# Designs tried in a protein design chat: VH-VL binders against DENN domain-containing protein C297.05. Part 10

Target 1, 138 residues: DENN domain-containing protein C297.05, of Schizosaccharomyces pombe (q9y7q7r449to586)
Amino acid sequence: VNEIPGWNDVDLYPLFRALSIPNILVLFEAALMEAKVIFLSENLGMLGYASQALLHLLYPLTWQGLYIPVLPRRLISCFEAPCSYIIGTLSYFFHMDDVPLDNIPLVVCDLDKNSVSTFGKIVRLSRSLRSKLQAHLK

## First folded at step 20 (VH-VL)

Design v4 (from q4 with light chain N31E)
Fold by ESMFold2, look of step 20:
Structure v4 (fold): chain C 138 residues (1-138), chain A 121 residues (1-121), chain B 107 residues (1-107)
Amino acid sequence: as target 1 above (138 residues)
Amino acid sequence: QVQLQESGPGLVKPSQTLSLTCSFSGFSLSDMGMGVGWIRQPSGKGLEWLAHIYWDDDKRYNPSLESRLTISKDTSKNQVSLKITSVTAADTAVYFCARRSYWGTYSFDYWGQGTLVTVSS
Amino acid sequence: DIQMTQSTSSLSASVGDRVTITCRASQDISEYLSWYQQKPGKAVKLLIYYASSLQSGVPSRFSGSGSGTDYTLTISSLQQEDFATYFCQQYHRTPYTFGQGTKLEIK
């Protein structure tokens, strides 16, 4: 798309290596509507790389919510924030029961399994725009 | 194909410990985000959630019954067990196990057919 | 704890009828509500999640609606196989609680 300057495989590679294009589009749609995004992995580096890649996909928009690409176990109360966020954490201490499900939609992404789950309503991009983005990303 | 099946003693005397086993297939508790819970239904009454255990051994209990409940799993056998101590006639019910996963609906999407347990002397 | 109330414990209806079953939460549950169908001796079936989303394999005659504290399950044209007990459950906050059930009987 014309609003993603600086597109190159260094900036976005971690997302496209880990996730299918349909799942990347779900994350993009969630971020555009200022949802809550949780990245899960057993690899700490992947959490950081994927979080940064999602921010780059948003250009020229800037993320204004909480941004904690690697959340330590002692800070799990950050999931209680009443605002949008992008938070990454290690899979083995992530518990969905500790995440409040409120009116702000939530997307949970397992980077190791290419799995995405949504809670609440994510507004999808038009069919035309999704097709254009998919063609661009291929 | 996901399937769950409960087994239990049928009859238990008051004050004893009730032990239940859920055997399942078609998924594993080694998979991140998977969990199995226990729900009961006294005759002619509603459903009451009892406990849940996750792949990482995290355990959640209904606060009203927490002091009497113990949930555990054996991942290699695809089994989850529930113990209820100090049973009374109020514990007479059909007991179900059911799966809940972070992936998909986050609801109990597959249930066993239930096993009746009667507490009687 | 969030209390879930199904004010009607039993409904009588005929095949072909449109029926509604109601569920009220003691506080706002932000549409995190599921509906289940139970028949004696059979496994419980998930029908609807997130208040209005249809579970895979569930006939389109089932629908859900509602917001805040008030939710409904609707069966648009009742079939013989739909006579059962229906439960709501909230999953907004732990403990995840069920309604007492509404039994749908043949009239």
Scores: ipSAE 0.434, ipTM 0.789, lowest interface PAE 3.1, mean pLDDT 88
Fold by OpenDDE, fold request of step 24:
Structure v4 (fold): chain C 138 residues (1-138), chain A 121 residues (1-121), chain B 107 residues (1-107)
Amino acid sequence: as target 1 above (138 residues)
Amino acid sequence: QVQLQESGPGLVKPSQTLSLTCSFSGFSLSDMGMGVGWIRQPSGKGLEWLAHIYWDDDKRYNPSLESRLTISKDTSKNQVSLKITSVTAADTAVYFCARRSYWGTYSFDYWGQGTLVTVSS
Amino acid sequence: DIQMTQSTSSLSASVGDRVTITCRASQDISEYLSWYQQKPGKAVKLLIYYASSLQSGVPSRFSGSGSGTDYTLTISSLQQEDFATYFCQQYHRTPYTFGQGTKLEIK
């Protein structure tokens, strides 16, 4: 039962089925520091589920950056935004070379392969806190 | 174990087309984010990035040489090819191929030993 | 294009020495900087990526630092096998560009 106000319809299962707990924690850490996050999948539905799940995990914090759960190919220029963002897009059309790299760390997640890549340095939680969160997420 | 190996003609005449081949193992260009690039080094000089090809056949070229470069891949053979047209003495160099992937360092993490190509009449 | 300039083209040192090689970019490259080691007849070897991250398998005596436009490769205690040519490379923006190289020679 989801007791978080406004999040009663959020389904976390797709994300937790797609990604390992350690990878989810990396995404969580990235979101906490307002980094850039890119979700990739061949399934558009997965992009929506993943993004919503990540935002849910941030509760009671709210995402302050750009949020585009599903970015169509025609709007690929959105990756040029010089700000924090959570963006999902089809992996088939994604090219890292189209993403300007700046001082804001970037985390790219392939939902289909349970793969996370970090570009830049993200602030990590302490080992003890990470362990506690890992236990809680299981 | 990741390995790359370049092969070329060794000697090419001016105005001809230089064809190079990179044979690799330990990874596949069927995997998303995977790519192979070409870098060259004239004798006693620095390195110059030439081109890169990704798993989905997306191709990137050095703008200064783009008009003369053609990169391609044969995923089934684990090979990447580079063609350079209208070569001159300035194209004399050791040519390297190297792997670069979204996942990991996002740098050229594995290189071939290089193949020398001399342009001379 | 982004120009990469290394502090020197050649450097003489002895085994056991602390060695530093600097690399400057013509513009801010946001730490997207790699260091490579080149030896004759051998494949180029990646040492450092993202300015300070040590590549797997590389000895801990190698380290990288820097931000913005200025970066440094440090070898804390030079070993015999470390005499080689070292290159920096930016991958912040295409076309990717390299420094001219620094040849580390035996004093």
Scores: ipSAE 0.552, ipTM 0.867, lowest interface PAE 1.1, mean pLDDT 94
Fold by ESMFold2, look of step 23:
Structure v4 (fold): chain C 138 residues (1-138), chain A 121 residues (1-121), chain B 107 residues (1-107)
Amino acid sequence: as target 1 above (138 residues)
Amino acid sequence: QVQLQESGPGLVKPSQTLSLTCSFSGFSLSDMGMGVGWIRQPSGKGLEWLAHIYWDDDKRYNPSLESRLTISKDTSKNQVSLKITSVTAADTAVYFCARRSYWGTYSFDYWGQGTLVTVSS
Amino acid sequence: DIQMTQSTSSLSASVGDRVTITCRASQDISEYLSWYQQKPGKAVKLLIYYASSLQSGVPSRFSGSGSGTDYTLTISSLQQEDFATYFCQQYHRTPYTFGQGTKLEIK
């Protein structure tokens, strides 16, 4: 009865299977502030599933930036875009030097290792609100 | 938990090749996003970045020294090596290795204590 | 290449003083700047990353600030163990470069 509308198990499961709740909240906070998000995995399916799951977390908001859940190596220059994006790519050819660090915050997430790094200022939810959301997501 | 230690020859003659080894623990260069770099400090001088190697064998060199530098890794031994050819007295310095990772600060967050290398005839 | 300049090579100060060390970049580095502490016979220590974020285990008397091209490291109440050399480094764009260092000495 106290579930958040649009947040259901089947749509969000790929994120919860791959990542800890604190890391999922970082991704949620980044997406809310229209940051740049990069998903990394050795598994192409995970890139698609995680990218879609992040969009579901935003419900009822819609993502208006670039959205490329599987980026091929030949298009690596898309990381140079001066706008917000959600881009997934295979981890073995990803290199941070290909990503300009500008004034738009960036979050890089390795789905295979439950690792998240932030670059720039991500506005975090208050500690009490984060605790409430963590309890709700259980 | 992360620790790095430099090993070097102490004394090297001019025109020879200086070989350095960085041994580390608490992380692996098989892990995506990990890298190790070399920085040196001549006596009474500032820090000079020399080279960096990443988990995927991508390598970066200081352009002013690039023709004399070779960096390599042995992931199974948790070691990174640096060679400097044709050394002169100007290469006398304390040599440090340091880790940089995508995961965390994206800065050189752990350093070795350094090893002194003296180039003299 | 982005040049990092620490205009002061040496500072003298007393225990309890507030100390400010400056670092200037040759172009905007968007706060992608780190501060390091070097003591004789010890490993170099990361103090501050992203201009103002304190590394784990670093005392709260250390703080960083700045934006654009001008950055500062501040020690609010100097302690005996703080006499060291301090370096800035930018990681905005390759090649990543260091300042020349500022040596903080006891008066």
Scores: ipSAE 0.460, ipTM 0.791, lowest interface PAE 2.7, mean pLDDT 88
Fold by ESMFold2, fold request of step 24:
Structure v4 (fold): chain C 138 residues (1-138), chain A 121 residues (1-121), chain B 107 residues (1-107)
Amino acid sequence: as target 1 above (138 residues)
Amino acid sequence: QVQLQESGPGLVKPSQTLSLTCSFSGFSLSDMGMGVGWIRQPSGKGLEWLAHIYWDDDKRYNPSLESRLTISKDTSKNQVSLKITSVTAADTAVYFCARRSYWGTYSFDYWGQGTLVTVSS
Amino acid sequence: DIQMTQSTSSLSASVGDRVTITCRASQDISEYLSWYQQKPGKAVKLLIYYASSLQSGVPSRFSGSGSGTDYTLTISSLQQEDFATYFCQQYHRTPYTFGQGTKLEIK
């Protein structure tokens, strides 16, 4: 069993419970390149736990962008930030047409449906490295 | 297998209301991120976006036509409808419906074949 | 509103030619641009999204490029079935607008 230092099952479990390993890798790749990440769920706890789990995947790197794991409806304008972010919000009031698309890539993840969509170019890990990580994350 | 099909009256008299229906299969407007839009093409001209409706009943209209447009959906029937009031000859066009989804291309990835509507006395 | 301009309304070419169709935006659209193909009596087909990403099932002879305000669709070796009208569309900001189209005709 070959685990990466700083990754442990308790801190990462919320992502593995909600998402397939390929989708988790897309989120990891997005976070490494400091993209914009939006988490969607009808479960407020899941938004917080998944956002924190994504930060743990980055160890030993530190997230430098905006971090709002649970964004209330009145603060939807935070999606207009011109910087990278990890933001979670409730699914039922979220609408993509009001999210500005700019030169920073965006990933939108529905934690309840295991759905991920990317906007812009996400730099992917090599096929060999992705396969190795998928095997170790099981 | 995603399919969309438009239906409409063919001929409409000036000043009347034009009603169009899009019937689709292979996806549902009960699913988050799904939407259907209407686009038209007057003879010899380009494409003009008219309106969208999404799974959560959020609606967007072309601002130049907004006062005359009404879009609605019937999720259980897999149908989306568009009404255009007070039509004139300028509303003569081929009308298309098309799907747009958050999950994938975020573009109109599937279109119907279009239905011709002529506004004439 | 962002205006999309395809300065060429029609273009004549022969089978086997390399063809380039251009599209210009009135402001920077950060590569959020799609290309569509229209043939009479057929459903419109999405070819390219995000300026250069090929839609599933689209032949690899189609490619897109560009940045900022200037974008191109290229057909590397024109086939008989490629004679059609091609539209660009921006999806950077609402309202999402189309170019007026470029008709690709047989020489």
Scores: ipSAE 0.402, ipTM 0.781, lowest interface PAE 3.4, mean pLDDT 87
Fold by OpenDDE, last read:
Structure v4 (fold): chain C 138 residues (1-138), chain A 121 residues (1-121), chain B 107 residues (1-107)
Amino acid sequence: as target 1 above (138 residues)
Amino acid sequence: QVQLQESGPGLVKPSQTLSLTCSFSGFSLSDMGMGVGWIRQPSGKGLEWLAHIYWDDDKRYNPSLESRLTISKDTSKNQVSLKITSVTAADTAVYFCARRSYWGTYSFDYWGQGTLVTVSS
Amino acid sequence: DIQMTQSTSSLSASVGDRVTITCRASQDISEYLSWYQQKPGKAVKLLIYYASSLQSGVPSRFSGSGSGTDYTLTISSLQQEDFATYFCQQYHRTPYTFGQGTKLEIK
């Protein structure tokens, strides 16, 4: 992955340590189509690393949706936003049933368990392109 | 590998409390996102969702029955229990427990075979 | 609550037939709809989730389609083991609600 100008401090290692490459690609595809992305972790630091890494992977594309790397409990209503977003929150107290589901696909990622769940259909890259990216990310 | 099995009294008198137990295997309610719900079906009728309990002991109830329902879990025993108070003939049904997880289908992907409960004097 | 309506309570068909069962929601459920198969003495079986995703292990002759409020379960070529009752369910929001069921009987 090439460095983003001005983002020399971005560290992709935490994300790649936490998640498998296939799961990272799912997140990338979700972000690429401006879906909703929720990061879960018991470690607040991981939330920041994950979201920043995802944005880095999108370069040179710029995320246009809501971006909240660490969502405090008091602002849980942000999940009700009817727009694309990348939001991180603690696994503890997260309840999927409290997240409104709409026509915008949602991807939920548990960073601690290397688990990704997709709610809705995300646009996938071609198998060839996905394989190339996977090889590049290794 | 995933299996669920309901157990109940079979027959309950009106105004009594119905106690049901769901025993499961192949998964754990210690896993984040995992849950077990109860659904019932009166004879010849559709299905009605009753309650759901998650790994973190978060409980969800059908508002129409919430005042009479109590769901609980024993993670160590892989069991989920449901109590229904003040039962009437309207509570006669086959009761199912089913698994639902944040990871995967987010639907009830595995069900028990159900247990018949008849409310009668 | 969201009402789920299966317009057909019973349907007769023969082996090899193409069968369609419809389900309508009282409001847009954004494709958060599942189809289940129920047979006497057996556990309810999940067939389709998110309107069109085939559950693992389910034969490919089963398919789902639809969006908004209207959804359809299709069996491309009915097999003997497919005679059962089929239910739709929305999981867009609680309380989760089911259709009344469609009993598929042999003609």
Scores: ipSAE 0.524, ipTM 0.862, lowest interface PAE 1.2, mean pLDDT 94

Design v4 (from q4 with light chain N31E)
Fold by ESMFold2, last read:
Structure v4 (fold): chain C 138 residues (1-138), chain A 121 residues (1-121), chain B 107 residues (1-107)
Amino acid sequence: as target 1 above (138 residues)
Amino acid sequence: QVQLQESGPGLVKPSQTLSLTCSFSGFSLSDMGMGVGWIRQPSGKGLEWLAHIYWDDDKRYNPSLESRLTISKDTSKNQVSLKITSVTAADTAVYFCARRSYWGTYSFDYWGQGTLVTVSS
Amino acid sequence: DIQMTQSTSSLSASVGDRVTITCRASQDISEYLSWYQQKPGKAVKLLIYYASSLQSGVPSRFSGSGSGTDYTLTISSLQQEDFATYFCQQYHRTPYTFGQGTKLEIK
């Protein structure tokens, strides 16, 4: 009985299809330090898949912050949360003015453009460790 | 390459509506995250942010002036307009438009040269 | 609203001097602060964003520093073209507010 090729990696596929390895490492570093992460896309499914893929990269660590992979416009006040979060929302109604910038770092990732912006200080892994992780992920 | 230019009436009488237009090139308000805002400077005074509008038509106003301000855009013409109703001498200023983007500096990175508007009877 | 204060309205200096301009916020703005340069007859120019990051095309003699409520723009060796008015602006919370400006004049 043969396994379906790629079955074990299905949860990660959407993230690696959308983003370069360096950008995925920024998201991983942000999640490790319990920063705020916002995913943007015009594709609702991509928001869910990318958010889940990020959680999978943290295994065996568990995400303990707010987790809302698809946030409707009505609930935009969730960006005001004073804690770490992973929140996805549709690109076309996202505005940085709705996101309070505080001492918790923020990463905004546009999944459709392979674009990652950071606000505040993200603690980066050493160059040696980043190189090892980059080779492993390729 | 990014350029913005303000145009306005120069002189406006009290109680009338002041209309300003910002024409720009080198970027588009069809691009996610792009916005254009208005800032004014009364003679010999500091800068005051008035309003800005984003690619998705989201609008933000300075709360102290919000009841008199209307901002709008025409993406196909690369233009943003500002109206100020019921003007008084206190609205005499140089008016600037400036670009702001979510990506990069998150600041007003390119400005027009400004246009002087005088409110006088 | 967050008030931005530049305590010095005018500052005299000579070419070659090291010049420091200060800006104080009424509350912690977490380094979400920009510096702008205004010259007569010219468009306003962004110099520094995020308190210390240099905008593209700005000479390296300009630098920014600070945290919390206290921020500084430094020009390490003043040039003739640097005589201008300098504004800080916070972008931590709307409404985005500016300092009243510091005019840098030749001595």
Scores: ipSAE 0.029, ipTM 0.656, lowest interface PAE 7.9, mean pLDDT 85

